# VHH binders against DExH-box ATP-dependent RNA helicase DExH16, mitochondrial (SUV3), part 4

Target 1, 187 residues: DExH-box ATP-dependent RNA helicase DExH16, mitochondrial (SUV3), of Arabidopsis thaliana (Mouse-ear cress) (q9smx1r213to399)
Amino acid sequence: LVEDILKVTGDDVEVHTYERLSPLVPLKVPVSSVSSIKTGDCLVTFSRKDIYAYKKTIERAGKHLCSVVYGSLPPETRTAQATRFNDETNDFDVLVASDAIGMGLNLNISRIIFSTLQKYDGSETRDLTVSEIKQIAGRAGRFQSKFPIGEVTCLHKEDLPLLHSSLKSPSPILERAGLFPTFDLLS

## First folded at step 25 (VHH; from q2 with S54H)

Design bb4
Fold by OpenDDE, last read:
Structure bb4 (fold): chain B 187 residues (1-187), chain A 122 residues (1-122)
Amino acid sequence: as target 1 above (187 residues)
Amino acid sequence: DVQLVESGGGLVQPGGSLRLSCAASGFTFDEYDVGWFRQAPGKEREFIGAISWHGRDTWYAVSEKGRFTISRDNSKNTLYLQMNSLRPEDTAVYYCAAGEYSDYLDFESDYWGQGTLVTVSS
C-alpha cells in the first residue's frame, strides 16, 4: 500500500527487510519502582509533560540522571541528548523518551520500559498497534554493543499481556494509511 | 512568602563582565529548576538559560550560548548568571525564575523575581 501511494506521487521507493541480530527478551514482571531503574533504561511515554515528570522523579531518586528525546526537539538537541545518553563518562545513563526513539537515532538502550501502551492519536486514546510496539521495543539491545541483549517491559503489570501478545504476533498487513498528528502537537 | 531577589545589576562598559545573583527564599530551592530571563526596552521577555535543580544540567538560548554561564549554589539558595563580553544590546532588566518542572523548549516558571537592571554603555 505504501509503495502504491508513493508510486502515485512519483517518488522512488526502496523497501528494506531487516533481521534483528540481537535477542529481545520480554520480561514477565514490570518495573514498578524508581529504584529498579538501571543504566541503559529507556522509559517510553507519550506526552512532554510526562517525559519531564518522569525525568524529575527518576533523578530525585539520586542514582541516575536522564536525557530526553521527543519529536518536537530540534534535531541538534535530539542528537545531543542521544550522544549524552550514550556517553559512558557521564551520569546521564537513563533515557525518557517518546516514540521518537523509533526514528533513526543511535541509542544504546538496554531495556525499554513502557509507561503506557495507550496514546492519544489526535482523535482518541487508543492502544498502540503491534507495529508501534515492535518498533519501540526493538530499540532495546544492540548487536555487538554494551547491551547485546535487549529487554522490554512495562511500568504496569496490566500492560504486559498486550506487550507479550504484540511481540509474538506477526506484523499486520497495512490496509490503509493516514496522517495523524504526532503527540508533540497534541501535548 | 516566596521571594526571588536579583542583584548585581548596574552600568558596565561594552566588553565588560557582570555577575548577577538571585537569592531565593520561602520555598525549597533545591527542588526547583531555575533560570534567567531578560526584557529589553520595547521588546518581549526572552529566555536566557536555566539550570536543573541538582545543578548538573544547564541549557541556554541559542542567541546567548557562549557568553553567559548559569550556576547555582543550593547551600546558599542562590542562582548566578555570569555575563561576559557584554554588548549594548544586552541592556535589559534581568529576571530570575523558578519552576518545579523543566522543559528544554518552554521553561514554565512558578515564581519570578522583580528584576535587576543591566545597562551596557560606553
Scores: ipSAE 0.825, ipTM 0.906, lowest interface PAE 0.6, mean pLDDT 90
Fold by ESMFold2, look of step 25:
Structure bb4 (fold): chain B 187 residues (1-187), chain A 122 residues (1-122)
Amino acid sequence: as target 1 above (187 residues)
Amino acid sequence: DVQLVESGGGLVQPGGSLRLSCAASGFTFDEYDVGWFRQAPGKEREFIGAISWHGRDTWYAVSEKGRFTISRDNSKNTLYLQMNSLRPEDTAVYYCAAGEYSDYLDFESDYWGQGTLVTVSS
């Protein structure tokens, strides 16, 4: 419920009276091999070329088919891709997406996997901010859904310390609002 | 040698149907996305649609209005285009193409066929 409200209202959980009821679990082990991809995974990357490269790599392993979502897809195509990913009756059960996964799409994601924690922002290559990491990672798991427990990890072990540190930080919006909810339910 | 050979073109009346085939050889067909393009006289080559290497994922140009269906048979190394309700503006040379790294918005072709002419009478 709380994750659904976050997905609708933006980049953070509701501060004062709402809390994440579905845990977000930062994993200690990276997904270093395509053989470790599983149903409900969303691999996040930050270029269209990489989206299709990962899609092909995952599909060639023979266990999964991938839907894709990124910002330059036409809206009707994005909706069709999301619907296909959510459909439990077919093999398109993995998502490869940009950080444009967000408002306007219902995505039943079990585990977020960051391919990198850096992005090119049009001017320079930079680390993702804490807010960006939390917003993306928060898409995993949904109260009273197929995947009520959300998991998050990286493709590369070298990225895990930054992921974990970022997820332990309070949201910048939360700190700006001056509220400090109980984070035991968020970890 | 890589070859893509189209067949099934010809003269057809408006409202008619044709099925085009593209026979592939000289490369690993089931590792390539494959698609159809056409070029009307005096026009630029136009993307029609494509089908993924595994055959489970198809996409079409926005301008296509559901009259055409793309399929493939990897056991026969063959790509198909079923064309229904043909109109005079469908008159063109139709080409098959293969690409290793195509995406939904930009089919990047590595190999091209020689084309087959489809003529739809006015």
Scores: ipSAE 0.646, ipTM 0.836, lowest interface PAE 1.3, mean pLDDT 82
Fold by OpenDDE, last read:
Structure bb4 (fold): chain B 187 residues (1-187), chain A 122 residues (1-122)
Amino acid sequence: as target 1 above (187 residues)
Amino acid sequence: DVQLVESGGGLVQPGGSLRLSCAASGFTFDEYDVGWFRQAPGKEREFIGAISWHGRDTWYAVSEKGRFTISRDNSKNTLYLQMNSLRPEDTAVYYCAAGEYSDYLDFESDYWGQGTLVTVSS
């Protein structure tokens, strides 16, 4: 689609395809308790309120502190949160985040945990698309990092089938391109 | 009954320092994030900063970073605001607030103090 648009405008297009260098392992079991949270985990949720609720719940367990990342945070705050999360010298070793992590932030995530595979898109609550799931899940694991193998799972076992099927599915053909607000801009 | 009682306000000269305290009672203090606000005459109440329930996370309004430091002592159910290099424009009623589920951008308070007046003047 982008190529087609640029062809109309007469602009030169260079398409870069990137191969994932680190494995991503979809887990067959959910993270069913806060006690199962571990260093490098990123809990993904699509509600600002839920982000801080989960943050508190995780922190109250006494093993981890949480950094947070979501779209409406000022860029400098997001950067600071990401830096804090990546800093091995502190206890803020868990991330609670929105789909903003799918935008290519520098985050050393070991495991992605979807709190849900549904989100409000401004009109209705819907399932995440295959593309959305892959973009978010793909943030787990980094080549030549402390987490060379990424993992991805859900909080709820009933979400696992959709997660697994999505990850096995080919990337859909992009028929529409646009800027869509993230959940925190819609809520 | 829930109470937040600010203290430590008063008259201070420009460039001076002041430490405010907020004594909490009637609720489980260490389960709440707490923060400071202020309201100058003729102006809207503005956020200064807050501290997480565990005291290991603090966040401030951009305009207040550097001069103000927030801390808490959960064993004393007390919130503190250290203010340095005070300016006349810092003159305001300072309020402490408690919120069980606050966030970095919108501190939603469940409880408020009555406020303490800080006057910065020569």
Scores: ipSAE 0.836, ipTM 0.913, lowest interface PAE 0.6, mean pLDDT 90
Fold by ESMFold2, fold request of step 29:
Structure bb4 (fold): chain B 187 residues (1-187), chain A 122 residues (1-122)
Amino acid sequence: as target 1 above (187 residues)
Amino acid sequence: DVQLVESGGGLVQPGGSLRLSCAASGFTFDEYDVGWFRQAPGKEREFIGAISWHGRDTWYAVSEKGRFTISRDNSKNTLYLQMNSLRPEDTAVYYCAAGEYSDYLDFESDYWGQGTLVTVSS
């Protein structure tokens, strides 16, 4: 039914086009206020400073507590944060995370919310690639989980056109474009 | 105007326990993460641990071995450090600190207390 595509493990990748078993719904309305945050939301941002700033903003509204996930967290802490987010018995029901979501973690995310479609990549601020957008958005919803239908949107209406066009683009073949030397392949 | 005042320091024998308090005033205590640091003679100030503004998150330095417990009481504007099984290497000046935004890996302090001396010796 579903073939895993292993992109970061060093496997040779053969792309098999399989339909996602749980729907992903691109929303037409941005999340414009904290009152629109709900259980199962994952707000995606791209710096540690912003992760903790959004966490505090959401928590001060008084309806949710936030778990956090990002690449430089120690593994034990990442696992504890994921476990806490998935646990229905507490108030830590919103996630604030970097594009490192799903680093071997099971996260029951209902809705992905992009804070921005740009990131600092170590040398410059740039737009997210189509591949990055699709991988992050695809973390919403899990087959046979608490949130079988995944939703995705942005904080800002100005980002919705790029989000929607990226989700409609041809899928994993574009992720492999960076595997060839650029100056040898004119495209 | 802003004050963080530590108390409860003193001389204690090895294996003993001590509870430090930090009384806060001059700022909105329940909007700040608060934490403990210590500085042994001749050493750099080191992070011990912290507790979030809402009191539901606590975290500790990797080097901390579970002998210390941090808590807070927002109704009293007070931060606590319970120290058990004290050892001579715990001898230091203990500081409370407050920071507007926590980071589990890097507690960045906006305000500091003046410190309270803890001496662990026979």
Scores: ipSAE 0.557, ipTM 0.781, lowest interface PAE 1.6, mean pLDDT 82
Fold by OpenDDE, fold request of step 29:
Structure bb4 (fold): chain B 187 residues (1-187), chain A 122 residues (1-122)
Amino acid sequence: as target 1 above (187 residues)
Amino acid sequence: DVQLVESGGGLVQPGGSLRLSCAASGFTFDEYDVGWFRQAPGKEREFIGAISWHGRDTWYAVSEKGRFTISRDNSKNTLYLQMNSLRPEDTAVYYCAAGEYSDYLDFESDYWGQGTLVTVSS
């Protein structure tokens, strides 16, 4: 569908298909405390306010510093943040990010932690789609890296059923495509 | 009472350096990100840069990278702005600000200083 749309618009399309080479393990328990945060963790949330709130909360615990990634950051800033997060020589070993991490950034994430599985889509707060969940969760773990096995979980146990069911579900057939509100419009 | 008091401003020649200080009181300094702004004559207040509450993260306006360095000493409740290679266009009133949850794109300040004048002129 996307290819068809792009053909109509005359845009050049380069399709990249990737095979996951590293296992992804959905955890059965949530990350229920800041003290349970580990190196390589990526806490995913869907508002700028929450990103920085979580960043501060995590950092104030005194064990980790956080880099941040979200869509409205300048590209060079995002790159710098990603680089910092990936740099094992510094203490910025945790990432707080939006779904922007699912857009091909080079991030060495060990564990994805969903702060929520709902987001505001510009009209209402809704559950993340299976595709969204898979795209984000799929960023955990990297083949031939420090984190060969990716993990994914939630902050809240009530979100685990949706996480698990989504990850077990087949990828949905794309029925529609469009531009969604930018991150800075999400709350 | 919350106070942010800037100091160190003055007259400096182009190419010179100046170090501004901002003394904070009346609030828990190390719980706030703090930053510097400036307002030149006839212009809007602009962001210079900020430093995280723990002092290990700094971010700057793109235009100011390289010449200005922000640091803080939480033991002294003081924010610093080291300005090097000053230019006439750097002439402005410089303000320090404190914000509990500022971000890289929008520094939301809870408190402001009264400002200190920096004049760069031959």
Scores: ipSAE 0.821, ipTM 0.904, lowest interface PAE 0.6, mean pLDDT 90
Fold by OpenDDE, fold request of step 29:
Structure bb4 (fold): chain B 187 residues (1-187), chain A 122 residues (1-122)
Amino acid sequence: as target 1 above (187 residues)
Amino acid sequence: DVQLVESGGGLVQPGGSLRLSCAASGFTFDEYDVGWFRQAPGKEREFIGAISWHGRDTWYAVSEKGRFTISRDNSKNTLYLQMNSLRPEDTAVYYCAAGEYSDYLDFESDYWGQGTLVTVSS
């Protein structure tokens, strides 16, 4: 579909297809608390307010410091945050992020934790699509890294059914494409 | 009563250095992110930089990176701003602020100081 759109506009298209090389394991239990957060965890949420709230909550627990990644961060800041998260020489070993983690950043994430499986899309609050869930969850685990097996779970047990069903579902066929603002632009 | 009191302002020549302090009282200082702002005459208040409650994370406005350094001493309930290579355009009233939650792009302050004047002039 994207290729078709770009053909109409006359733009050159370079298609990159990525295949997951590392296993992804959906966990059957949620994270019990912020105190159960561990090195390499990425807590995913969909508002700036929540990102910083969780960051502080996690840091106040005294075990980890957090880097943050979201779409409205300046590119250089995002890169710095990603670098800091990946740097094993510091204590910033947890990431609080939006779905921006899927935008070409090199992130060595061990476990994805969805704080929620719903987001505001500019018109309504809705469940994440199967595609969205898979895209985000797929960031856990990195081939030939210290986290060869990725894990994914939720902060709340109520979200686990949707997570599991989504991950077991086939990827939907793309029938429509559009540019949507990130939640950061809507806030 | 919550109080933030800036000090250290004054007249300095271009190229000079100045260290501002902000003494906090009336609240749990080490539970708040704190930062510095400034406002020049006829201009909007602008963010300079901030430091996390634990003091291990600092972030600055792009325009101020390199010359200004923010630090804090939680044992003294004090925030510092080291300013080097000062320029006439740095002339402003400098304010310290405290916020329960920080944002790298938008520091939301709960408390403000009264400000201290810094004048950079030959």
Scores: ipSAE 0.840, ipTM 0.915, lowest interface PAE 0.6, mean pLDDT 91

Design bb4
Fold by OpenDDE, look of step 25:
Structure bb4 (fold): chain B 187 residues (1-187), chain A 122 residues (1-122)
Amino acid sequence: as target 1 above (187 residues)
Amino acid sequence: DVQLVESGGGLVQPGGSLRLSCAASGFTFDEYDVGWFRQAPGKEREFIGAISWHGRDTWYAVSEKGRFTISRDNSKNTLYLQMNSLRPEDTAVYYCAAGEYSDYLDFESDYWGQGTLVTVSS
């Protein structure tokens, strides 16, 4: 489908199909406290306010410092944040991010923690789709890295059923594709 | 009574250096991100850079990277701005600000200083 679209536009396209080589483990318990945050964690949320609120909360606990990634950041800033997060020589070992973590960044995430499974889509607050959940969750764990096994959970136990059901659901068939500006609540 | 008081401004020649200070009082300094702004005559106030409450994270406007360095001493409730290689276009009133939350795109300020004038001229 994407190839077809790009053929119409006359653009060159390289299609890459990736298969997950590292296992992803959905956890049955939430991360219920800041004290449960650990190295390699990525807390996912969908507003700038929340990102920096969580960042500050985590940092004030005195065990971790946080890097941040969200879509409205300049590319060079995102890259720098990612590099910092991946750097084992510093204390910035936790990431607070939006779904921008899926934007081709090299992030060595051990565990994805959803602060929420709902987001504002520009018109209303809705549940994340199965695809969105899978895409974000899939960023946990990296083949041949220090985190070969990824984990995924939520801050709130009430969100666990939706997380688990989504991860067990088959991926939807892509019937339509378009080039649209990515809506980023953190812009 | 919250106060931010800038100091260290003055006249400096092009290529010179200057270090500004901002003394904070009346609030819990180490709970706030703090940063520097400047406003040149006839121009809008612009962001220079900021430093996190714990002092381990700094970020700067793209235009100011390399010449300006921000630091803080929470034990003294003081924010600093080291300015090197100053240019005439750096002439402005420099303001310090404090905000509970700030991000790389926008520094939301809860408190402002009155500013200190920096003049770069031959």
Scores: ipSAE 0.759, ipTM 0.877, lowest interface PAE 0.7, mean pLDDT 90
Fold by ESMFold2, last read:
Structure bb4 (fold): chain B 187 residues (1-187), chain A 122 residues (1-122)
Amino acid sequence: as target 1 above (187 residues)
Amino acid sequence: DVQLVESGGGLVQPGGSLRLSCAASGFTFDEYDVGWFRQAPGKEREFIGAISWHGRDTWYAVSEKGRFTISRDNSKNTLYLQMNSLRPEDTAVYYCAAGEYSDYLDFESDYWGQGTLVTVSS
């Protein structure tokens, strides 16, 4: 995860950002079909009902089984779900999870897929902030892991513009992404 | 007509074992998660555990001490509960249940069996 340190210098704002060690590749194509789900995917959604609905849909396609992670899971269950997802010897190789739940867990995620870019915040349904999108997307890929290159996309094509604009960084050719992209905090 | 029919209940000594079966008909069994509940006299039904429609994912109530094992055979439309090291506190009516969309924390049943009585007594 990128650690940001803010320094204000009068008329301009400077942001000091540490470079991400692993590349993050924003994809231009949505995951429009369950048949496009692959090993190492994490489908992010924002309700328990949707977590289990997506789990069932993915599993019924017959290619993957899903682990789940969300905040109200008992600690032992959360740990077992994470271990099972990371374990290459079984076919529970897809994760369906909420945005901030299980963040104390080591999760070897290859691709983050946003089911939506909106969430209910306790008062209203709103768009995810740029910071929320970057934090969630940054969970894909990890230096010295089995998925060193992280990918990110959406379930629906209409969400891609917001995803891409939120992730903008010094990257000349996103379609042919490099190994070590950089993130900046916009002041 | 949807039916879930439990069998295998009866009287058993403390420390003994018992295997319950639940035969399903009238619905597509292998599209449903299935599970076991029990109800002791004067108490609400309590969840024991469940097994997913594909049979690869099994979960148990937090209070479960590992004495019970759930399995299913989709070719026979049957759910099983293997009960070991039985205690008088296990005396209850045992029910099988089926739910199309289950949650690890909240098994919501669409269908219930009639129940089978298990009595653990010397």
Scores: ipSAE 0.657, ipTM 0.840, lowest interface PAE 1.2, mean pLDDT 82

